# Designs tried in a protein design chat: VH-VL binders against UPF0166 protein aq_448. Part 19

Target 1, 96 residues: UPF0166 protein aq_448, of Aquifex aeolicus (o66756)
Amino acid sequence: MKEVLMRIYSSKEENLEDYINKLFEGGIRGAVVLQGIAGFGKGREFHSEEIEVLSYELPVVIEVVEDREKLLNFLKENRETFKNCYITFERVKVWE
Key: E = the ipSAE of ESMFold2; O = the ipSAE of OpenDDE; V2 = 0.75 times the mean of E and O plus 0.25 times the DockQ between their complexes.

## First folded at step 5 (VH-VL)

Design b61 (from a4 with heavy chain S100T Y101E Y102V D103T F104T S106G G107D Y108S P109Y; framework fv_gevokizumab)
Fold by ESMFold2-Fast, scan of step 5:
Structure b61 (fold): chain C 96 residues (1-96), chain A 123 residues (1-123), chain B 107 residues (1-107)
Amino acid sequence: as target 1 above (96 residues)
Amino acid sequence: QVQLQESGPGLVKPSQTLSLTCSFSGFSLSTSGVGVGWIRQPSGKGLEWLAHIDWDDDKSYNPSLKSRLTISKDTSKNQVSLKITSVTAADTAVYFCARTEVTTWGDSYFDYWGQGTLVTVSS
Amino acid sequence: DIQMTQSTSSLSASVGDRVTITCRASQSISSYLSWYQQKPGKAVKLLIYDASSLQSGVPSRFSGSGSGTDYTLTISSLQQEDFATYFCQQSYSYPWTFGQGTKLEIK
């Protein structure tokens, strides 16, 4: 089994519920959601919780540790759901 | 500047083991998302995928060849090898190796191919 | 295994023609499809991956489209160097499978 850390980056909170539900339905062992507090990207538009009008565009990251083949198959089956996300993989060693 | 080149025996006798080598340059099989596969083409026929190996040493084989296939890599020599046991006349074909790249969605595609090496199985 | 069927094994056309080559999968492959060009004495060339993504260095007259089970390669204005055999390939499921090929011939 080769275990990887998959990070799903989304700029919008509005899709989070669907992402989490798909991961659960796909039998993924677990997922952790991290919310960015501030950031900017290629357009250099700064987002912060200090802004009076709160933006739904604060970065959200979903972290999953799972078998590599299982995650690749999950993404194939759910391509339309995750098509607007930036996704990365890193090999990890899970503490035995 | 990616290049791949196949080498093989040219002729092999029925029942023997066919050994093929793919030598490449311009990339490393240690690079995330990169792999190498083998594809064959009998004269006047279509393409048949045989086997694949990736940067993580993950190996995949075409089930139709009934465990006759072994794919391996030698990263120090920039080579990928394929062995086919118990060959018959049906294994006569041009054998290609090709590099794979993968998208975020897990779609693997063969972006650079070797020229192919002809293998004839006959006595 | 997923069977890939190209509608014709050969197609005749003239320089300047708009050419379409079609490929059908025996089940939905969710755009996990590539198109390749094969010329005698040349290495096989990737044209399109992920159903519609043009490979770097491939002329813009080539385009791919489709979804589900039906996919099309289009050459908007055929040039002399485009006479070749074209193959589709699915990478949705192992074993990866190719269409039988469509040989594009001079009319």
Scores: ipSAE 0.012, ipTM 0.691, lowest interface PAE 8.1, mean pLDDT 84

Design b62 (from a4 with heavy chain S100T Y101E Y102I D103Y F104S W105Y S106G G107D P109Y; framework fv_gevokizumab)
Fold by ESMFold2-Fast, scan of step 5:
Structure b62 (fold): chain C 96 residues (1-96), chain A 123 residues (1-123), chain B 107 residues (1-107)
Amino acid sequence: as target 1 above (96 residues)
Amino acid sequence: QVQLQESGPGLVKPSQTLSLTCSFSGFSLSTSGVGVGWIRQPSGKGLEWLAHIDWDDDKSYNPSLKSRLTISKDTSKNQVSLKITSVTAADTAVYFCARTEIYSYGDYYFDYWGQGTLVTVSS
Amino acid sequence: DIQMTQSTSSLSASVGDRVTITCRASQSISSYLSWYQQKPGKAVKLLIYDASSLQSGVPSRFSGSGSGTDYTLTISSLQQEDFATYFCQQSYSYPWTFGQGTKLEIK
């Protein structure tokens, strides 16, 4: 009913596979992983892309589009998995 | 500084509609993760959650009262309103509005509250 | 609906005491619990959210603990300003529900 875009922000490479697996197991329709080129997180430490290789130390963003209530229930059930992530929501309209 | 202030009629007759307004400052209901809820407290009793509205205009109501409740927001005026239809003596209470903030984007908590407004339902 | 029960409706204590207030949910609420303080003539104040997280500006003498169905609010050294009514609230599922309140009174 109400579709939202959820972005999960993390700089921890070791947790990425677990985040994706939980989303898959929770029946989320799809997730896209984006890696930042430069940025800083909550700690305000600046990280930049190396010309020759992308680093998992740069901000990683997992984008999910799903029903709002489904995502809120998913996060409640998986709070330990996502507790160290910065998460945002915004309303979107899906073109069907 | 975050501040919320309730306003209401003070006295309402049985069967009438009770209209309450929450006026706030120091935040916007256009900000992601923010919402406003209504809670009431009858004299000498505990707190009862009534309704909630968030930045995305998602509305939630206490199922025991849902048929009588309407919550709405006016983001440009920094106001949230609650209407309760067909009031009875059981609706006599202090009514509070409170701001919600999301923790871990699944958990809501009321971080700032208004002072409350007393509504008495009496003929 | 999830029922929240505080073991005592009133509790007497003296300044300097360590005070504990308990709250039990009728089912597991996975730490989706907040504690509030209510004083006559003042706005209700959030003390603790997510069972154990201290709200900004709240004195460190307040702490929360617990998991599953059982939760506790502790005041390590009671101050005069702490005499108030304390409520727990679950935000695990709708409708959100509160405990009946525990009034902390001067001994």
Scores: ipSAE 0.013, ipTM 0.674, lowest interface PAE 6.6, mean pLDDT 83

Design b63 (from a4 with heavy chain Y101E Y102V D103F F104T W105Y S106G G107D Y108S P109Y; framework fv_gevokizumab)
Fold by ESMFold2-Fast, scan of step 5:
Order: structure tokens, then C-alpha cells, then sequence
Structure b63 (fold): chain C 96 residues (1-96), chain A 123 residues (1-123), chain B 107 residues (1-107)
């Protein structure tokens, strides 16, 4: 079994309940929601001396730790639900 | 500038083990979401996926060939190797290695391919 | 295993034609489909991934569409360099499987 950390990124809190419900229905062991407090978008061009904070669209991120194959299958089964999210994976060790 | 190059014996005798090496540059197989697969093509026929290995050392094999296949990687050398045991004339094909990008929405596709290496199984 | 079937093994066309190549999966693959181009004696080239996403560097005359079990590769105005064999591939489930290929031939 290989465990990975999956992060689901969204700037729209209104979709959060749907994402969480799908993860629960898919038998995922657990999910944690984190919300960004401040930040700025990499797509913006700055020629000023100050960083603009994205106050309206602060990121929310759902973090899941689960078996890689199970997460891959989950995403394939739920493609439409997550199609407007960007998703990253990283290898992790679980301390048990 | 992603590049992959296959190397193999060219000729191998029936019942022997075929060993193939894929050497690559322009990416690392320690990067999350990246893998390398092996695909073969017999003369005048279609493509057959053989095996895949990813950044996490997760290995997948074509079930029809699984008992004969072993895929491994050497991340420090930027190499992926495939061994096929007990070869027969049916294993005569051009063998390709290709980079896969995994987790683009759970998707996987082979975005860069090597040029292929011909392996002939003959006595 | 998911079987990928292309409707024809060969197709004849002329430069300037609109060409469509069709691929059917034996079960729904949720748009986990790629299209590849192979020219004689050359490595395979990715054209389309995720059913409809154009790979960087691929001419805009190529497009992909479809969902569920039925997928299509379209070449809007065929050029001389496009005479090649085209393969679809599903990545929904292991083992990953390819269609048998459609050879696009000059009329």
C-alpha cells in the first residue's frame, strides 16, 4: 500500500459540501478542510512595491491521506464533481 | 526538453530473458505524478501496454503478461528497466518507453515517447 | 479488460478534407481517453489527452470530443503531413488498452 496526500484546491466555499460528501460516500478514511487567510494569485502581474491580498477568493483546500490506488479510482468515479478543482498529490508516511 | 531512449539486445533466443533499459532526461522520476511505462508494437500490428512504474515506486503490469514481467527504476541514473522472461517469437516487437503524467484529474497519458528499440526473438 | 475498438482500420482522404476517426470503449471510461499519431518508422506522438485537451505543439486542426463510451478525433482540414496511423487509448482502468489503429491513406 502506498499512501499519498491529496490536496483539492478550490476558491469557492459553496462547492465544499459536495466535495466532502463525495469523499465520505467514496469510503475515504478522512478529509480535513483548510482555509487560506491571506495570499496573492500567481497569475497576476505586479509592477508595484506591495503585494495585493486576494480578499474575495481566498483558497480552501481539502487534504486527504489515503492509499494511492483508492484515490485514483475515487477520482475516476467522481470526475464531474471535481472537474473545476486542481488536485495535487505527494508521497507521505503515516506515523502509526 | 524531455527525451527518452530505449536500449536492448536486438536479438534474443527463445526461452531466454529479455532485458530493456530506458534512459531519460529533462524530468525526474522522483517528481510527484510522473511515471514511465513500456509499450510494444509487433510488426504491422497495434500497441500493447506492458508495464508502468511511477514516482512512488508503484508498479502496474499487463495481467496477460504479469508473471513474465519485472519493471524497476534507478532514480539516481534516470533509468527504468523492464525484464521479460521465457521469451518466444510472439515477443518480437519494437519496444517503446514513454513518460506518463498521472493525476491530471486522475488521468494518465503518455506525453513523450522514445524512438523504440527492435527486439527479434529468433534461434 | 476494457476493449477499445476503432470503427475502421483504414480510411482514405484527400488534402483539405475534414476527417473523423471514431473510438468506442466496451464500458464507460469517463473521458480518460488519449489520441496518438504514429508515422512509419517513427515514435508515437500524443495529440489529445483527456478526450478533448490538445497537447502543446499540436496543430489546432486536431480536436477531440466524446464522453462515456464513444469518442472522436477530428482533423478539420487534412494536410499532407497528417497521413499516419491514429490510435486511441483508455487510461480509466488497468490494463491500459489501445484501439487497433486507423491508418489514414491518401485517395
Amino acid sequence: as target 1 above (96 residues)
Amino acid sequence: QVQLQESGPGLVKPSQTLSLTCSFSGFSLSTSGVGVGWIRQPSGKGLEWLAHIDWDDDKSYNPSLKSRLTISKDTSKNQVSLKITSVTAADTAVYFCARSEVFTYGDSYFDYWGQGTLVTVSS
Amino acid sequence: DIQMTQSTSSLSASVGDRVTITCRASQSISSYLSWYQQKPGKAVKLLIYDASSLQSGVPSRFSGSGSGTDYTLTISSLQQEDFATYFCQQSYSYPWTFGQGTKLEIK
Scores: ipSAE 0.013, ipTM 0.664, lowest interface PAE 7.2, mean pLDDT 83

Design b64 (from a4 with heavy chain S100T Y101E Y102V F104T W105Y S106G G107D Y108S P109Y; framework fv_gevokizumab)
Fold by ESMFold2-Fast, scan of step 5:
Structure b64 (fold): chain C 96 residues (1-96), chain A 123 residues (1-123), chain B 107 residues (1-107)
Amino acid sequence: as target 1 above (96 residues)
Amino acid sequence: QVQLQESGPGLVKPSQTLSLTCSFSGFSLSTSGVGVGWIRQPSGKGLEWLAHIDWDDDKSYNPSLKSRLTISKDTSKNQVSLKITSVTAADTAVYFCARTEVDTYGDSYFDYWGQGTLVTVSS
Amino acid sequence: DIQMTQSTSSLSASVGDRVTITCRASQSISSYLSWYQQKPGKAVKLLIYDASSLQSGVPSRFSGSGSGTDYTLTISSLQQEDFATYFCQQSYSYPWTFGQGTKLEIK
């Protein structure tokens, strides 16, 4: 029964609507999508929005704050949808 | 180098409270996704999950024994304890503690186990 | 409660054999299944988690497969050290439940 912050990491823009729809259908209270503007990772290629052509290869992070057991059950029920995502959890407190 | 070790009384009389301690090293129960559970095995029988406690102090109990079980942790001592009240001969078993880790999809699995401690309930 | 049933409590095999151990859940568990090995006098060892993921340090001859209600553990070429009891476990819902175990014995 504790709230956690779950972050879903994806660079695949075409999957974003599916992820958001599943979260909505699962009764999750809310989700925020954050767009990365610069970064590098595997392969060590630097990516930046300063490049004139915008591309969705930059990181996209979906942040959710919800009850821990509810999120664990949601992920189990939607395993196939999220199987290629990198997902993290953090303990958080929610006020009111 | 993850290690867990159970300790208990060995022999307990019917109606008494059984107290078990799991002492561990190589990990912290403050780490997100980590927990410790208790599993028992009566002689010649299968494994039965009893209780679980995780990094957020969330506690889960097997409903068939819930009224008799209390799980607790002491993170400063690297210990998890389980108490079982009103024991009977049916509680005679080897008791194991084991670490859990939650993977990317919320699956929990017992990745490291203690060697088990035998508890006999007899007069 | 989800019941986990292993098709046999005992299975005889020889070194070098391909061995399969099966596990059936009373309802779909969406691959939230682990396999464990138990040897007398030794700690229980995790072999497979999430139905098909090999635990670090476990020999590659072990593999898991399955979906829904039906799962299998396969040992591609049985070694002497593999004679043990094998358990499946579901982590889909509480209470977590184990199969009754399959004891792998020398033929």
Scores: ipSAE 0.013, ipTM 0.688, lowest interface PAE 8.2, mean pLDDT 85

Design b75 (from a4 with light chain S30Y; framework fv_gevokizumab; at its last look DockQ between E and O 0.19; V2 from the best seeds 0.00; counts 0 for: pae E 6.4 > 2, placed apart)
Fold by ESMFold2-Fast, scan of step 5:
Structure b75 (fold): chain C 96 residues (1-96), chain A 123 residues (1-123), chain B 107 residues (1-107)
Amino acid sequence: as target 1 above (96 residues)
Amino acid sequence: QVQLQESGPGLVKPSQTLSLTCSFSGFSLSTSGVGVGWIRQPSGKGLEWLAHIDWDDDKSYNPSLKSRLTISKDTSKNQVSLKITSVTAADTAVYFCARSYYDFWSGYPFDYWGQGTLVTVSS
Amino acid sequence: DIQMTQSTSSLSASVGDRVTITCRASQSIYSYLSWYQQKPGKAVKLLIYDASSLQSGVPSRFSGSGSGTDYTLTISSLQQEDFATYFCQQSYSYPWTFGQGTKLEIK
């Protein structure tokens, strides 16, 4: 009933297909993938992307907009897949 | 040194309100992930979860008894209280309080328990 | 509500036996399951959480396994101090529910 924006952060692009497949199989209406161009994570090593070169060291973000309770249950049910991800929730309003 | 201790009236008359207090030490209810629940056990029967309160003052009640239950906490006194209204003989049980410690990804919901306090509902 | 059913309410065993206690949930609980030990006059003790994780201070002869709806508690070599009642509990969904208990009795 209340929409939220869920962001799943990962620095490891190898897991991306598994995350997307789980979201699809879980009946989530849609997901979008964004790739960062500069940042640093747990190791606090600064990484930046040059305009023509992709780096697997930069953050990847999966964004999902869905009902909050549905997403929480989805994450619990897929605990082994998502438990090592950094995940945030933000309240959003969706226009039809 | 986590310890929990229940206290109650021992005997309460039908239709009255039962008030229980859980006093604890060795942890704080202001710590993220920590909560306290109440569980009861009638003689010779199994365990029944009644209510839970967590560090964020989020309260949960067993739907079967929700209209009769009120849980509250006093973090400065390290106490959690439970009130049950309109008691009957069916509320005769040993009442336990227990610490819950869990996070979103894993949980062991009741890792330390009090010894229990017997409450008898009788005229 | 999720119903937790332990297949036996009582089980007789001897010291040294391998004992298995079973617990079935009425729907999948995704390994959000704990096992407790209760002895007369003593506080209830957490043995296993998340279906298979051993609580600190609990002897290694206790182990848990299972997934989905079916879970087991195993005592690899029963000791005299293990004669007690054992309960499973799901923490996947409120209200949290317990099995009816399995009383482990001396043979």
Scores: ipSAE 0.203, ipTM 0.745, lowest interface PAE 3.7, mean pLDDT 84
Fold by OpenDDE, look of step 6:
Parts: C-alpha cells; structure tokens; sequence
Structure b75 (fold): chain C 96 residues (1-96), chain A 123 residues (1-123), chain B 107 residues (1-107)
C-alpha cells in the first residue's frame, strides 16, 4: 500500500471545524485532532496557555493516515482551505 | 539484472491500432512498489509519459490520450502491453517502456529503461 | 498539468567544467523529481531521484538540489562520457511530465 501519515499544523482554532469537515467530505478515512501545550508556526508567533492573549489559539495538529495519492488530490482540491497550514508527510506502514 | 525490451510493428497505418509489448527480466511486477510505464519520444523532441501500471494492477493514463490507451500486464510472462487506437502521424515516435519503483519520497522514478522501439505511422 | 521547464535547451561545455542544469515546475512538486541522462543508442539512465538522491552506480560528480518549484542538476567536473541530453521529470501528480531536455555538447 501507499499510505502516508499527514500532519496538518494550525494555530487557528476557528478553522478547525472547517478542516475536519473538508477531510470528512473528501472521503478521508479518518482524522485525529491533537492539541498542543505550546508551539510556534510560520509566523513565528509563540502560542501557549501561559500567554493569556494567545490562550485561545493553541497549536493544533490534525493527523491523517491515508493513501498518498488520495491525500495529494485532496489537498489540490482544497488548496484555499489549507493554504496557511503547515503540512508534513511521513512514510508509514499500516498494520492490519 | 533488470532488463526491458520493447517490441512493436515498426510501421502502422493511420486509424489502425498500435500494439506494443514490453518484455522484462530481473524483476517481477508482483513485487510491491514495482511498476512499468510507457514513454514516447518523437524525433528531436522531448519525452511524453503515456501510461503506467503497477503491482496492484493500478492503471494510469495521460489524460490527453486516455481514450485511445489501454495498458495491461501479464505477470506470469513478465510482459506489459500498450494499445493505442486510431493512430495518426502524431503518434510517430520512439516508444520506451521503463520500470518504476515506488517510494514515498521518490514517487515513481523510472530506474530502468528499454532501448526503445521506433513506430512510424504512415499510409 | 504540471509544466516542467528546462530554461536551457542546449549547453556547451568543456571537460573539467562545472555544469549546472535547471528545471522549474509550474507548481510545487515537493522534491518528487528525477533526472535522467539520454545518449543516442543507449538506454535512458536514471541519475537522481527525490531531487537529490544519487542513483546507485551513478558517479558522485552528479548531484541534485532544489525544492518547491526549482531544481538543479550539477556535474562538478564534466567528463567526456557526460555529453548527453538531460531530462527532469516530476512524479508528484498525474500526468507525469518531463522537461523538454537540455543537450550538453562539447565546446
């Protein structure tokens, strides 16, 4: 198989529902949302619960395991939605 | 060692169907990650990807030619076939088959190529 | 479709020269790029895959670099047997596409 682990990094909590909905509507087999304690993204802005002003924008990671080509096509069709996200891919083997 | 060899009619008349065969050795198309693709090259021009088939029998075609292309494999004979229907002079080219090896980071590089076979479409 | 553009169709160089061939994709291909060498009467040879990985058996004078849309094939010290045509190819998305080729000729 050709599955990969895709991680979508975001600090925009308000977009999270949209991200999940897009993944679901796109037929992606599954997604898990992880919330970070602290982090910084492309803008190099640090987000942490210790910083009150940023407490509502904690880092979020969406993890998806899916076929590589399916993910690539999905991202191509949803470029605008995920344009400000940091996305990584990792080679994985699925145990079934 | 990996080897691929193309075979074709050499000359085909317009509107006919071009049948090509890629015979290979040194590997199996049942091996995970392995695929075989067809690429052609008109004289003095660049390379054009035509079709690809992998170990899972997943077939991919160039959209510009999809309606005319059929790729298939016979794993037991170590052969991959390509058919092109309704050929025209524009289909005159050297046709290559090449082995691909899928890797997450590499995609589908063609790591071994045949020597190519010239096909001329002429009345 | 992703367009692959090699800015130079032909390049003249001498043995011993450092040679650089560039390839640009119309959109990011995320290092899913391969470099090939083609000589008349010879089978096309894979040189570089994953933009910078040297194929087994290929001399170390060949190297690849780049990311996003811009990629480079470098021959650190050109040898006589390196005069050939070089192609880049993306396998990021279908249809897979090749650059138009760069012919490296003797000066």
Amino acid sequence: as target 1 above (96 residues)
Amino acid sequence: QVQLQESGPGLVKPSQTLSLTCSFSGFSLSTSGVGVGWIRQPSGKGLEWLAHIDWDDDKSYNPSLKSRLTISKDTSKNQVSLKITSVTAADTAVYFCARSYYDFWSGYPFDYWGQGTLVTVSS
Amino acid sequence: DIQMTQSTSSLSASVGDRVTITCRASQSIYSYLSWYQQKPGKAVKLLIYDASSLQSGVPSRFSGSGSGTDYTLTISSLQQEDFATYFCQQSYSYPWTFGQGTKLEIK
Scores: ipSAE 0.022, ipTM 0.745, lowest interface PAE 4.2, mean pLDDT 91
Fold by ESMFold2, look of step 6:
Structure b75 (fold): chain C 96 residues (1-96), chain A 123 residues (1-123), chain B 107 residues (1-107)
Amino acid sequence: as target 1 above (96 residues)
Amino acid sequence: QVQLQESGPGLVKPSQTLSLTCSFSGFSLSTSGVGVGWIRQPSGKGLEWLAHIDWDDDKSYNPSLKSRLTISKDTSKNQVSLKITSVTAADTAVYFCARSYYDFWSGYPFDYWGQGTLVTVSS
Amino acid sequence: DIQMTQSTSSLSASVGDRVTITCRASQSIYSYLSWYQQKPGKAVKLLIYDASSLQSGVPSRFSGSGSGTDYTLTISSLQQEDFATYFCQQSYSYPWTFGQGTKLEIK
C-alpha cells in the first residue's frame, strides 16, 4: 500500500556490519549507508571528521526503501538487533 | 470533540448502487496521517472492513468485494463517501465510518467511530 | 486473509469479576492488534492498540496482552458499564479483519 523510507541513525564504530547483514539476510531490497561529516545525539556530544577521533563517533545513517509490511515484519523478527537504534520512518512514492 | 456521522438511503433495491456519506467534525483530512475507513456489520454478525482513504488520497479496499467499492473524499466539506455497486441482500448491514491515524507499528487503529446507519437491501 | 477467532461468543459474569477474552490469529500478527468495545446505540470505542497499549480515556481495569497468534483482553474488576460486545482486530495485513465478537453478559 505504501512504501516507507526507513532511516537508522547509528555511528561508524557501532555494529554496522551486523545491521547490514541482517537487512540482507532478511530479504530487504537494498540499503545505502551514508556517512555524516559531523553531528551529535541525545548525549549532545559533538562528533566531527575534523576532530581527533579519541572520544568521538562519526554519524552514519542507513537508508532503506521498502514495503511497510515487510519492514514491520523484519523489525519485529530482529527486535534485539535494533532495539537501541534511533529509527525514523517516512512515507515515500517511487518514480518510474 | 471528534465526531463522525454516517448517512445513507436506509432502503435500496437489489442491483442498485448503495451510496454512503461520512460527515465529520473535530478533525480534518488535511492533517498528515489521518484517514477514514468504512466498516459494516450485518444483523447479529461480526464486523467487516470495507475500505479506507488517507489524507494523501491513498485508498485501500477489501478484496472480497473487489471492484464493487469506490471510496472518495471531499476535504473541504469534511466528508468521505463510499459506493457499493450491484447490491444484494447480503449487503444489508449497519455501516460505520471511523477515523484512523497512521501508526507505523499498529497500522491504522480506528480511534473514533460514528453511530452507524442501517441499510436494508430489499425488493 | 488472516482469520481472527474469538472462541467464546458469549460470556456471563458478575460485577467485580475478573474477565478474560481471548483472540487467536490464523498466523502471526506481531502485536498489530486492537480491541474494541461495542454497545447498542453507541459508537464503538477503541480500548487497546498495539496489543497492550491503553487508549487515552480508557479505565486502567482494561489491559491487553499476548504475542504471535494469541492475544487476551482482561478486565480486572468488572463494572456495570462493561457489559458489551468486544472485538479484536488485526492491522498487520490487508484486508484488516475482526474477530466475530464476544458478548459479555450479566450473570
Scores: ipSAE 0.022, ipTM 0.693, lowest interface PAE 6.4, mean pLDDT 84
ESMFold2 (binder alone), look of step 6: mean pLDDT 91; pTM 0.935

Design b77 (from d03 with light chain N53S E55Q T56S W94Y L96W; framework fv_dalutrafusp)
Fold by ESMFold2-Fast, scan of step 5:
Structure b77 (fold): chain C 96 residues (1-96), chain A 123 residues (1-123), chain B 107 residues (1-107)
Amino acid sequence: as target 1 above (96 residues)
Amino acid sequence: EVQLVQSGAEVKKPGESLKISCKASGYSFTNYWINWVRQMPGKGLEWMGRIDPSDSYTNYAGKFKDQVTISADKSISTAYLQWSSLKASDTAMYYCARQGYSSGWYEDYFDYWGQGTLVTVSS
Amino acid sequence: DIQMTQSPSSLSASVGDRVTITCRASQSISSYLNWYQQKPGKAPKLLIYDASSLQSGVPSRFSGSGSGTDFTFTISSLQPEDIATYYCQQSYSYPWTFGQGTKVEIK
């Protein structure tokens, strides 16, 4: 078994529920959502949660730790859902 | 220039051990999987397995899991395919091939291939 | 394992002909299908990936189409240098599997 940390980056908070539902339906063991406080990404639009600025979409990252093969097959099956996300992979050791 | 160079042809007898090699150059060896593909004389292609050179993680096709060992030495950018005891049925051309390693939607294909190593096993 | 079946197993055509090869998967593989060309005495070469994407440096006469279980590979105008065996390969699920190959010859 080979475990990887996958991060799904999105500035579109409104799609978060769809991403989480697909991960759950695909049998992924767990996912953690981290919400950023500022950032800019694709398109170079700056997003922030500063005291008065609530109109911008806040950056989010979904972290998943799962077997690499299972995760790659999940992404292939859900290509359309995740095609516009910036996704990174990192090798990790899971403490047992 | 990306290149995979395989070791030369081998002629062996049943029961002998063998280790063939695939040396990579022209790219970062640890960023791509190396796959092994068998082609028996006059037959089609069979995927045997692959290795991630960065940590030596392997995947095998079920029929090859107990027949061969795939390994890699990242210090010399070389992948290996090894038999502990050859059989006449192992006579075939063996190819190594490079595959993208990330979840890239377009990287699940073999873009560069070695020239092949012919292994002949006969008594 | 996903079984890949090609049709026909061999064909003979004339230079300039349109050649079509079909590949069928035993279950849906979305668009995760690749096509390789193998000339006599040489290693296979990638022509098409992701069912319809032409590999860089490959002539435009080669094309692919399909999704799910049924896929087609086409050579719009056969050239003498295209004489080879062609293989489809699914990259959807391990173990990766190839079709049995289609041998293309000139009449």
Scores: ipSAE 0.006, ipTM 0.645, lowest interface PAE 9.6, mean pLDDT 84

Design b78 (framework fv_dalutrafusp)
Fold by ESMFold2-Fast, scan of step 5:
Structure b78 (fold): chain C 96 residues (1-96), chain A 122 residues (1-122), chain B 107 residues (1-107)
Amino acid sequence: as target 1 above (96 residues)
Amino acid sequence: EVQLVQSGAEVKKPGESLKISCKASGYSFTNYWINWVRQMPGKGLEWMGRIDPSDSYTNYAGKFKDQVTISADKSISTAYLQWSSLKASDTAMYYCARQYYDFWSGYPFDYWGQGTLVTVSS
Amino acid sequence: DIQMTQSPSSLSASVGDRVTITCRASQSISSYLNWYQQKPGKAPKLLIYDASSLQSGVPSRFSGSGSGTDFTFTISSLQPEDIATYYCQQSYSYPWTFGQGTKVEIK
């Protein structure tokens, strides 16, 4: 089993419930939702207008740790649901 | 320029071992799967298996799981297909092809090697 | 395993003709279908991915459509350089499987 951390990035907070329901329906063992703001690289300044805009369209990140092949099959089956999301994978080691 | 360059044609006898190669260049080797596809003379394409070069994780088609071994050496950007004991039925053209890990693009094989002809006869 | 069936197995057409090839999956594969062209003595080349998306550098006379189990590949105006065998491939579920191929010749 190869475990990976999958992050689903979405700027559409209104779709969050649909994303979570699909993960439940797909048999994913767990998901954590984090709310953040867009960041810039080191040395860059935020402008007040940019901060204000981000406050209305805050990015949401859903984190899942699961077997890689299970996540691949899940995303194939639910492609339409997640079409507006930016999705990343990274290798993880579970403590043990 | 993306290239997959395969090793040259092989003529072998039944029972002999063989290892053929697929050398990648022009892209980050560890960011793409490498697939192996068989084409028997006058026949269509058969997917054999694939490897993730970043950690050597493999998937095989059931028919090929006990017939071949797929491996990769990321230090030289090369994938391999090997047989411990060849049979006459292994006579075929073998292709390698890269596959992007993109859930939205239908996982196409976008670049292919030129093929390695393997002939097994007594 | 998902079985892919193409029709016809072979066809002959004249330059300028519209050529249509169909591909049927034994179960729903959504839009995870790719089309490849293989010219005699050469490796396959990707033409269409995700059922209907044209690969960069491929002539616009090639197109694909369909979803679920039934898919169509079309050459709107056959050219001499299009003589080849064409393969569909599902990339929905392991193992990846190809259709048997359709040989296209000019009469």
Scores: ipSAE 0.013, ipTM 0.667, lowest interface PAE 8.3, mean pLDDT 85

Design b79 (framework fv_dalutrafusp)
Fold by ESMFold2-Fast, scan of step 5:
Structure b79 (fold): chain C 96 residues (1-96), chain A 121 residues (1-121), chain B 107 residues (1-107)
Amino acid sequence: as target 1 above (96 residues)
Amino acid sequence: EVQLVQSGAEVKKPGESLKISCKASGYSFTNYWINWVRQMPGKGLEWMGRIDPSDSYTNYAGKFKDQVTISADKSISTAYLQWSSLKASDTAMYYCARHYDFWSGYYFDYWGQGTLVTVSS
Amino acid sequence: DIQMTQSPSSLSASVGDRVTITCRASQSISSYLNWYQQKPGKAPKLLIYDASSLQSGVPSRFSGSGSGTDFTFTISSLQPEDIATYYCQQSYSYPWTFGQGTKVEIK
């Protein structure tokens, strides 16, 4: 077993409630939603409008720390729900 | 250049122990899983299991869980496949192959050259 | 376990022919299917990943398609160096499983 950090990237207009409900129903121990406050989208300049003002195009990120195999099985079962999300994994150590 | 180099051919008797190796070079060893694949003479490919070298986490195909041990030593970028007691039915070519961690990269982009293990009386 | 069945088990074709191999999964595997080429005495080589993506350095005559349970692998114009056994592999669920292989020969 190994803990991993999974980040689910979604636009602000996505159905966050459905994503959170699926994680809860899947027995995931916890999830945190973070809102991007500045940034730029793919193909845009650094000084774009997205940097100057809050845009609904900026990502919302759902962060989950959970057992690797449990997350793999969860995503397999819920591929349709998360098909439009950009998902990343990184290895973490959980402090007891 | 990415390379997986396996140890040389082995000829063993039933009941003997054996440990074969797969040495990685040309990439960050701990960023990729190492998989072991068996090919019995004249037969197809069978996935045996894999290891994440960063923490030695392993997954095994059920058939192989009680037959072999997969390990890795990240200090020398080497993965291992070992038997405590060989059987004649373990005669096969054994390949190691890498794949990237998770969301993408569920495919074996680089393979070792194979280690032939022959177990006979 | 997910069972992978290839068809045909072997085939013979002429240089320049279009060769098609099929692979069927016992359950849906989305697009998590890879194709490997194994030449006699050599390790397998990745040709196609995620059903349809051509691996870097692999000739464009090789292609893959399909999703769910039915997949195809095509060599658009068979060359002498393509004599090999071809394997499909699902990477959807552990244990990862391979098809039984299709031996391609030139007549």
Scores: ipSAE 0.005, ipTM 0.611, lowest interface PAE 10.9, mean pLDDT 83

